# VHH binders against E3 ubiquitin-protein ligase MYLIP-A (mylipa), part 43

Target 1, 279 residues: E3 ubiquitin-protein ligase MYLIP-A (mylipa), of Danio rerio (Zebrafish) (Brachydanio rerio) (q6tem9r1to279)
Amino acid sequence: MLCHVTRPDAVVMEIEVDAKANGEDCLNKVCRKLGIIEVDYFGLQFSGSKGENLWLNLRNRISQQMDNLTPCRLRLRVKFFVEPHLILQEQTRHLFFMHVKEDLHRGHLRMCSEQAQELSALLAQAEFGDYNQNTAKYWYTELCGSEPNQTTINSIIAKHKALEGLSQASVEYQALQLVSSLEHYGVEWHWARDAEAQRLAIGVGPEGIAICRDDFSLVNRISYPIIQIATQSGKSVYLTVTKESSDSVVLLFKLISNRAASGLYRAITETHAFYRCDT
Short names: E, the ipSAE of ESMFold2; O, the ipSAE of OpenDDE; V2, 0.75 times the mean of E and O plus 0.25 times the DockQ between their complexes.

## First folded at step 19 (VHH; framework vhh_7sr4_2)

Design z6 (from y3 with K58R A60G; at its last look DockQ between E and O 0.90; V2 from the best seeds 0.77)
Fold by OpenDDE, look of step 19:
Structure z6 (fold): chain B 279 residues (1-279), chain A 123 residues (1-123)
Amino acid sequence: as target 1 above (279 residues)
Amino acid sequence: EVKLVESGGGLVQPGGSLRLSCAASGFTFSDNTMSWYRQTPGKQRDLVADIDSEGSTRYGDSVKGRFTISRDNTKNTVYLQMNSLKPEDTAVYYCTTDYRTYYFDEGKETYYWGQGTQVTVSS
């Protein structure tokens, strides 16, 4: 079967796999083509029927997970974000960078003005090299959603000029360092509703679970050590959490589909498993 | 406690029919996707059919047009009607659900399966 695997930079890779291939087979082929040895950081996503971003189960057959197999459309994504210094390969870091860049463009990362300016300069250096007023492009507008004032532009220019001579790899590393310092680094977001049918953004990351309102204001932060049980039941995900009083509370998240619920459930459990083993 | 109990398996001649049943308990049946899998010794367990909470069905390619999955939420039971059976359909058939639990302290995930029911298609 033919899989079209889209990279974070929008490049599409054609991957041929066996009709009975599992997700891991496809991911391995993708990573091999990219020269990536650190496969464990990555996964493949596909879109559900309701527009859900779903991770491919790497252990299961692709044909059993996706409805449209000709071609099978997948996206290569970083599944488990780690600090840049833990990444061994430049190729791996580059994919991390591309993923982060895409997330920035989508408005998924929040940062202060200073950080945005610095990141904009780093992105400019990575994309265009040394500052040139005729060719350089800054990403501050994309980051903030509005055109920056002249002072901000000048600041970005100054910061870009300060990066003169730095290689793409170097600035990508610096960009990842900056982004890794942000609050929601490595957080995967899921849309859900609570028991009162309020819309929530559920962030699953290395440090635990963030429960936010639809505007991403924080409602609750749950660290993994206080979570006892995660349960999926249909479209619902339940978290049993220990309170300070030694009592337990059950949090309910209702998602748009069973698949979405599975996605959240898997995100929580796999993230916990991944970082538990690494710490 | 989650429990799945299959029944209805047996010996049948090629071209014959069987109806499998899976009685479920211990979770909200109507909310969950129910699935039938089959497995032969030494082989991977393969999806035969599933039915979601909305009644949408999916079938393995080898059984399309011959097998029908259905559910009765009032009885917490999922069915697999197997028609035009072939020798290659011989397997242990298992019922499962998308209901699952993960225990953080143990780092252990629990999936729920029935004990299975043997289907043998032979002349």
Scores: ipSAE 0.850, ipTM 0.924, lowest interface PAE 0.3, mean pLDDT 92
Fold by ESMFold2, look of step 19:
Structure z6 (fold): chain B 279 residues (1-279), chain A 123 residues (1-123)
Amino acid sequence: as target 1 above (279 residues)
Amino acid sequence: EVKLVESGGGLVQPGGSLRLSCAASGFTFSDNTMSWYRQTPGKQRDLVADIDSEGSTRYGDSVKGRFTISRDNTKNTVYLQMNSLKPEDTAVYYCTTDYRTYYFDEGKETYYWGQGTQVTVSS
């Protein structure tokens, strides 16, 4: 079976696996080709028939999880984000950086103008190298949602010039350090509806779960210690949480499909399990 | 407590038929996908068929046209009608569901499988 695995930097890899291969067989081949030893941070995603963005279950056969196997189209993605100083390999940090660039483009990682100026310079150094007035293009608008005035542009240029001589790897590390301080770093987003059918964006991250409106404004934040139970039943995910009174309440999230519900359930349980072992 | 109980396995001649049943309890059966898997010794479990809450079905390539999955939501039971049986269909058949539970304080996840029922196709 031929898998087309798209890396976070948009490069497509062709990976041959046995027809009965598990997801981990493919992931291990991808990571081996990339020289990645830190495999545990990564996973493979695919698209469901209703447009769902789904994680391939690494312990199960690929052929039993996907609708289309000719070709088997997968995306290599960071599944578990950690603080950048915990990442040992430069290539691992590069893939984290590329994934984060997509998140920045989508506006999931909000920042103030000063942070946007700093990150703009780091991104430019990573992409173009040392400042050159003929080639530098800054991401500022993408990072904070407004066009830069000339004073802001001059500030970004000054910051870029201050990065002279720094390698791509060094500035990617600095960029990750900056981004890791932002709200919603490492957060995986899932669309759902509540019991009243109102659209919600559910963010699953290292610290817990963010319940947001469809514009990503925060409604509530639930830390893992107050969650007792997660249950998937069909298209629904239930969270049993402890109230301040020591009673429990059950939160309902309804998703577009059983596979989407499985995706949210898995995101919550696997993220909790991953970070629980680090503490 | 979630329970899945298979029945209907046995010994049958090639070309014969069997009907497997899986009685489910402890969750809202009608909301969930029910699946049949089979396993031969030393190999991974293979999907045979599943049926979602809306009645849509999916079949493994080797059983398409010969096997039919169905469900009766009033009896909380999923069925696998197995026709034109071949020796390569010999396996233990397991019932499972997409219903699942994770306990945060223990980091414990519970998967729900039946005990399995043996199907043997031999002259």
Scores: ipSAE 0.601, ipTM 0.790, lowest interface PAE 0.5, mean pLDDT 89
ESMFold2 (binder alone), look of step 19: mean pLDDT 85; pTM 0.842

Design z7 (from y3 with Y111E; at its last fold request DockQ between E and O 0.79; V2 from the best seeds 0.78)
Fold by ESMFold2, look of step 19:
Structure z7 (fold): chain B 279 residues (1-279), chain A 123 residues (1-123)
Amino acid sequence: as target 1 above (279 residues)
Amino acid sequence: EVKLVESGGGLVQPGGSLRLSCAASGFTFSDNTMSWYRQTPGKQRDLVADIDSEGSTKYADSVKGRFTISRDNTKNTVYLQMNSLKPEDTAVYYCTTDYRTYYFDEGKETEYWGQGTQVTVSS
């Protein structure tokens, strides 16, 4: 079968796999074509019939998971984020950078004005190269939520000029180092509802789970060591959490579909399993 | 305790029929997808059919038109009606569900499967 795999940089790859191939077979072919040895950070996503954004289960047959196989439409994405210094390959860092760049555009990784100025310059150097007054343009509002004044613009230009001669790979690494310090780096967001049907944004990250309101204001943060059990039942995900008093509390998250609930359940359990091993 | 108990397997001649049943308990049956898988010795379990909580069904290509999955939410039971059986259908048939539990202390997931029921289509 033919898979159209869209990379984080929007480039589409055509990958042919056996009709009985599992997800790992396709991912391995994608990574081989990209020269990526660090396959474990990546996964393939697809869209469910209700518009869900779902991870392809790598151990299961592609044909049993997808509704349309002519062609299979997949997206290569970073599934497990690590600190940038742990990444060995330049191509891997580039894909992390492209994924992070999309997350920045969506507002998931906000920062203060000084960090936004620094990152704006790094992004410009990575995309356009050395400062050129005819081509320079900067991401700033996307990074901190406010429009820059002229003093801020002049500061960004000065920072961009200071990056003169640095390679794309070097500034992408510096950008990743900056972004990796942000509170929600590596966090995967899922929409859910609580027991009272109030909409929640559930962030699954390396150290635990952030429960936020639909405006992303934090309600609670749950670290993995205090979670005893995760259960998926239908459209629901349950977490049994040990309180400081040694009593247990069960939290309920209701999602739009069984596949979405499986997605949240898998995000939690697979992220926990991945980061238990030193990465 | 989640429990899945298959029944209805047996020996039949090619072209024959069998009806498999799986009685479920220990979770909210009506909320969950129920599935039949089959396994030939030395091979992985393969999906045969599933039926979701809304009654929508999906079938493996090799059984479409011959097998029918159904559920009775009042009896917490899923069925597989198997018609026009072929020697290729010979396998152990397993019932399973999308209900899943992960234990953080162990880093271990429990998936729930029945013990299986043998279906043999004579040579």
Scores: ipSAE 0.664, ipTM 0.820, lowest interface PAE 0.4, mean pLDDT 89
Fold by OpenDDE, fold request of step 21:
Structure z7 (fold): chain B 279 residues (1-279), chain A 123 residues (1-123)
Amino acid sequence: as target 1 above (279 residues)
Amino acid sequence: EVKLVESGGGLVQPGGSLRLSCAASGFTFSDNTMSWYRQTPGKQRDLVADIDSEGSTKYADSVKGRFTISRDNTKNTVYLQMNSLKPEDTAVYYCTTDYRTYYFDEGKETEYWGQGTQVTVSS
């Protein structure tokens, strides 16, 4: 069967796999084509019937997980974000960078003005190369939510000029270093409702779970050490958490579908498992 | 406690039919996806059919047109009607649901399966 695998930069790869192939087989082929050895950081996503972003279970057959196989459409994404210095391959870092750019575009990563200026310059150098007044474009507003004044623009330009001669790989690495210091780096977001039917954004990351309102204002942060149990049942995900009083509380998250709930559950458990063992 | 109990297996001739049942308890049945798997000795357990909480069904290609999965929420039971049985359908059939528990301290997941019911298709 033919799978169309879209990279974070929107490039589509055609991957041929056996009709009985599992997700891992496809991912391995994708990574091989990209020259990536560090396969463990990556996964394949697909869209559910309700618009859910779902991770492919790499251990299971692709054909058993997807509703539409003609064509089989998958997305290559970073599944487990790590610090840039831990990444061994330039190809891996590049893919991380591409994914981070998407996250930045979606507004998932917040930063101050100074960081935004620096990152704007880095992104420009990465995309356009050395400063040119005719081609330089900066993502400052997108990054910090504010329009730059002339002073800010001049600052960004100066920063960009200071990057003259640096390779794409170099500036991407620097960009990743900056981004990796930001709150919610490597956090995967899931939409859910609480027991009171309030809409929540649930962030699953290397340090734990962030519970946010629909505007991404933080309500609660739950570190993995205080989580006792995670349970998925149908469309619901339950977290049993230890309180300061040593008592336990159960948090309920209701998702749009059973598959979405499975997705959140798996995100939590696999992330925990990954960072418990590898970090 | 989540419990799944399969029944209805047996010996049948090629071309014959069987109806499997799985009685479920310990969770909100109507909200969960119910699934049938089958396994032969030494091989991986394979999905046969799923039915979600909305009644949508999914089948393995090998059983499409022959098997029908259905559910009765009033009885907390999922069924697998197997028609036109073939020798290659011989396996232990298991029922499961999308109910999972992960223990963080142990880093261990618990899945819930029935004991299985043997289906043998032979002349």
Scores: ipSAE 0.891, ipTM 0.947, lowest interface PAE 0.3, mean pLDDT 94
ESMFold2 (binder alone), look of step 19: mean pLDDT 86; pTM 0.858
OpenDDE, look of step 19: ipSAE 0.869; ipTM 0.938
ESMFold2, fold request of step 21: ipSAE 0.652, 0.626, 0.607; ipTM 0.802, 0.785, 0.774
ESMFold2 (binder alone), fold request of step 21: mean pLDDT 85, 85, 85; pTM 0.842, 0.839, 0.842
OpenDDE, fold request of step 21: ipSAE 0.879, 0.882; ipTM 0.939, 0.940

Design z8 (from y3 with K58Y A60G; at its last look DockQ between E and O 0.71; V2 from the best seeds 0.72)
Fold by OpenDDE, look of step 19:
Structure z8 (fold): chain B 279 residues (1-279), chain A 123 residues (1-123)
Amino acid sequence: as target 1 above (279 residues)
Amino acid sequence: EVKLVESGGGLVQPGGSLRLSCAASGFTFSDNTMSWYRQTPGKQRDLVADIDSEGSTYYGDSVKGRFTISRDNTKNTVYLQMNSLKPEDTAVYYCTTDYRTYYFDEGKETYYWGQGTQVTVSS
C-alpha cells in the first residue's frame, strides 16, 4: 500500500507499507526517513468525508480507517506539543517549527502586535537569513490578516536586523519559545455544537479543554483534574465535570460525524494520557 | 450499565445460513454504530461488518455479498445474516459499539463487547 504523507512544509513523502500495516508502522517509517527518534510527539492526519481533520489511530490498520486506500493521503503533524527545551533533536524542533508556521498562516494562533512582529522577524531570519532588503519577506500580514503600516514594518526590520548571524536552528528555537508562551500553544481545535445547537470551538490542549465561541472567545476552561469521565456516543461527546459544589455536570458536544466525535474523544483522552505521564 | 448479548450461533454445514442477534442496553442504541467482529483462537479479532446510526453499512472483503448487517432501533438489536457460510467463517462472533468511556482518575478506557457466540461451519 502506498501512502502519500505530506509534511507541514507541503513536501510529499511516498511511504510504502504493508496492506495490513497499522498507523504506527507508517509513522515509524516517516520518522525514520526524517531522522526523527522522538516519534511520540507526532501523528498522522487524514481528511474525513466531511472535511474533518482526523488523526489516524496508530494501533489500527490504515486500510480500516481510510476510505481511499491507494494512495492513502496522510499529513504528518505534531500531535503533542511540548516546550522547546524538552525537544532533543533539531529535526524534531524543525518539524515543530514547520507545523507552527503552518498554523500561523492559517490564523490559528493569536498573539499581540509585539509578539507578531518578533515572530515575523524570526520567521524572516529562518527563511532568508540575515536581513536583506531585496530578499527578505515578513509574515506580519499573514499573522494579522492585514497589511501592516510602515511603522510596524520598520519595527520588524529592526528586529530582523537584530537577529543577524543567528542560525536557522537558533531562530527556530526562539520562535518556538515565543509560540510556546502563547495561550493556545499545543491546542487542537474541534468544531462542535452544544445542546442548544450553538457552534463551539473546542480546544484540547496540555492544560485542559477550552470551550470557545465560533470567534474563539472563551466560554469556559476546563482543567483535566476536574474532568471525571469522557464518553463518546455516536456523534456526541460527553464530559462529566466536577463543580465547585461537588456536584457533577455533563457537557454535551455534538459533532458533524461519528469520526469527528471519535476525534474529539481521542484528542481529549490521549492528550490527558500523554501529559499525565509527563507530569 | 452497558450490556451486549449475542445469540444465534451454532453448527451449520457449508453453504448453510445463520442469523446472529445482538441485544444492546445501557446506552442510546440509535445513536451508535454497531459492529460485528469475529475471532479464532490465536488470531486477531477482525471486523466483519458495521452499521452506523444512519444505516450505512460496511463489510469485510471476505464476507461481502454473503453477510448482511441490519439493525432494529425499536428493539435495540443488531443482526448479522450470514448466508453461504464457509468453513473459513468458523469463529467466535462478537458484537460491539462505538460507545466508549474514559475515566480520568484511572486513565482507563472502557470498550464494550458481548460475550461472543460461536459459529462453526463444518461438514
Scores: ipSAE 0.819, ipTM 0.905, lowest interface PAE 0.3, mean pLDDT 92
Fold by ESMFold2, look of step 19:
Structure z8 (fold): chain B 279 residues (1-279), chain A 123 residues (1-123)
Amino acid sequence: as target 1 above (279 residues)
Amino acid sequence: EVKLVESGGGLVQPGGSLRLSCAASGFTFSDNTMSWYRQTPGKQRDLVADIDSEGSTYYGDSVKGRFTISRDNTKNTVYLQMNSLKPEDTAVYYCTTDYRTYYFDEGKETYYWGQGTQVTVSS
């Protein structure tokens, strides 16, 4: 079968796999073509029939997981984020950068004005090279949520000029280091409802789970050591959590579909397993 | 505590019929997919049939047209009606569910199975 694998920069790769291939077979071929040895950070995503964003299970047949196979449409994405200095290959860091850049474009990460000024300059250097008056347009509003004044614009220009001569790889690394310092770096978000039907954004990250309102304001944060068990039942995910009083409480997250619930359940359990064993 | 209890197995001649039952407790039965698997000695368990929470069914190729899976959500019970039985249907039949649990202390995922019920097709 033919898979169309879209990279974070929107370039499409054509990957041929056996009709009975599992997800790992396709991911390995993608990584081989890209020269990536550090395969464990990556996964392949696809869209469910209700628009769900789902990870392809690497151990199962592709044909049994997807609604449409002509062609099989997948997206290469970073599944497990680590600090940039831990990544061995420049090409791996480049893929992390491209993924993060797309998340910035979508508004998933925000930062303060000073960080937005620095990142704006780095992004401009990476895309356009050294400062030129014709390249003075910068991604600032998307990064911090407010329009730049002239003082801010002048500061960005000064920072961009200071990057003169730096390679694309160098400034991508610096950009990634900056973004990796943000509190929600590496967090995967899932929409759910609680037992009272209140809409929640559930963030699954390296150190635990963030429970947020629909505007992403924090309601509660649960570290993995506090969690006793996770359970999937139909469209629901349950977490049994140890309270301060040493008693346990069960939290309920109701999702729009079984596949969405499976997605949250897998995100929690696989993230815990990855970071627990990776060190 | 999740519990799955199979019953209805036994000895039957080729061409005969048998009805298996699996009583479930400890989870919301109506929300979950229920499945029958079978296992012959020394082999891995093979999927026979499943039925999801909406009543949609799936059958393995070797049993399609001969076996029928059904459920009664008021009794928390799933059934497997087995017709036109063949000697190759001889196996231990197991009930299972897509309800699943992950234990953070061990990093261990648990799947739930019944104890099994023996079906023997021989003359």
Scores: ipSAE 0.630, ipTM 0.800, lowest interface PAE 0.5, mean pLDDT 88
ESMFold2 (binder alone), look of step 19: mean pLDDT 83; pTM 0.820

## First folded at step 20 (VHH; framework vhh_7sr4_2)

Design j1 (from z7 with Y103T K108T; at its last look DockQ between E and O 0.90; V2 from the best seeds 0.78)
Fold by OpenDDE, look of step 20:
Structure j1 (fold): chain B 279 residues (1-279), chain A 123 residues (1-123)
Amino acid sequence: as target 1 above (279 residues)
Amino acid sequence: EVKLVESGGGLVQPGGSLRLSCAASGFTFSDNTMSWYRQTPGKQRDLVADIDSEGSTKYADSVKGRFTISRDNTKNTVYLQMNSLKPEDTAVYYCTTDYRTYTFDEGTETEYWGQGTQVTVSS
């Protein structure tokens, strides 16, 4: 079967796999083509029937997971974000960088003005090379949601000029270093509703779970050590959490579909499993 | 405690019929997708049919038109009506649910399966 795998930079790869191939087979082939050895950081996503972003189960056959196989459309994404210094291959870092750029465009990462200036310069250097015109200001506007004043523009220009001679790989690494220090780095977001039918954004990341309102205002942050049990039941995900009083509380998240619920459940459990070994 | 108990298996001639039952307890049955799998010795466990909480059903191609999955939420039971049975349907049939738990301290996931019921189709 033919799979169309879209990279974070929107390039589509044609990947031929066996009709009985599992997700891992496809991912391995993708990574092989990209020269990536660090396969564990990556996964493949597809869209569910209700518009859910779903991770392909790597252990299961692709044909059993996808509703539409002609063509089979998948997206290569970073599944587990790690600190940049832990990444061994330039190719891997580049994919991290591309994914982060996408996250930045989506407004998932918040930063202060100074960070935005620095990151804008880095992004400009990565894309355009050495300073020849003020291209970084556009990134600043996107990152901060407002146009920079003249002082800020001058600062960005100075920062960009200071990067003269640096390679794409170098500035991408620096950008990743900066971004990795930001809140919600590596966080995957899921939409859910609570017991009162209130819409929530559930963020699953290396540090734990963030529960936010629909405007991404923080309601609660739950670290993995205080979570006792995760349960999926149909469209619902339950978290049993230890309270300061030594009692436990059960948090309920209702999702749009069983598949979405499975997605959140798997995100939580797989993320925990992945980072548990690294901590 | 989550428990799944299959019944209704047995020996039947080709062309015959069987009805499997799976009694579930320990979770909110009506919220969960129930599934039947089958396995022969030395082979992988394969999905036969599933029914979600809304009553939507899916079948393996090999059993379409012959098998029917249904559920009774009042009895917390899922059924598999098997008609026009073939020798290749011979297997241990297992009931399962999408109810699952992960314990963080142990880092272990628990899926719930019945013990299985043997179906043998032979002349």
Scores: ipSAE 0.873, ipTM 0.933, lowest interface PAE 0.3, mean pLDDT 94
Fold by ESMFold2, look of step 20:
Structure j1 (fold): chain B 279 residues (1-279), chain A 123 residues (1-123)
Amino acid sequence: as target 1 above (279 residues)
Amino acid sequence: EVKLVESGGGLVQPGGSLRLSCAASGFTFSDNTMSWYRQTPGKQRDLVADIDSEGSTKYADSVKGRFTISRDNTKNTVYLQMNSLKPEDTAVYYCTTDYRTYTFDEGTETEYWGQGTQVTVSS
């Protein structure tokens, strides 16, 4: 069977696997072709017929999980984020960086103007090298949501010039160190609707769940210790949470499909199981 | 309490037919996908067919054209009509659902399966 695996930088790889291959077989071939020995950080995603973003189960046959097998279209993504200093290979770090760039572009990570200026310079050094007035382009608006004035642009240019001589690998590492300190680093996002059909972004992270508006502004944060039960029923995920008055409340998240609901349910329960085991 | 109870299995000659039933209770049947799996001794359970809340069906390649999954939401029952049975269809058939519950205190998930019904195809 032929799999087209898209990297975070949009480059497509052709991977042939046995017709009965499990997801791990494909992931191992992808990582071997990329020279990655740190396979455990990564997973493969695919799209459902309603646009769902779904993780391929690595222990199960690919053919039992996907609708279209000729070719199987998969995306290589970071599944488990760690602090950048724990990453051993430059190529692994580069893939983390590319994944993080997409998260930054989509507005999933918060930062202040000063951080946006610093990161803008790092991103420019990574893409263009040393400052050159004819080539430099800065990501500032994507990072903090406002247009830079000339003073801000001049500050970014000064920061870019200060990075003279640093390699792409060096500045990607510095960029990852900066973004690893941001709220929601390593958070997996799911689109859902509440009981009133209001669109929400649900962030699943190591310590709990962030409930955000569609612009990713925080509405509420639910830590795992106050969650009693998670239930998947059809297209819905329910969380029974404990309030301070000893009462419980049931939160409803409605997703676009049963598979999307399973995805959110699995993200919550698997992250909790990991955190619970590791604490 | 969620319960799934299969029935309708038995001994059938090759080319024969059987109709399996799975009665469900304890959850909103009409909202959930229902599935049939089968298991032969020493092997893992394999998907046979599923039917979602909107009536869309999916089948394993080995049973397409011979088996039909259906549901009756007024009886909270899912069916598997098995025609043109072959010896390789011999297995215990299990009913399951995508309804799932996870208890955070225990760190355990509950999947809901019936007890199974034996289908044997031999002369």
Scores: ipSAE 0.613, ipTM 0.796, lowest interface PAE 0.5, mean pLDDT 88
ESMFold2 (binder alone), look of step 20: mean pLDDT 86; pTM 0.856

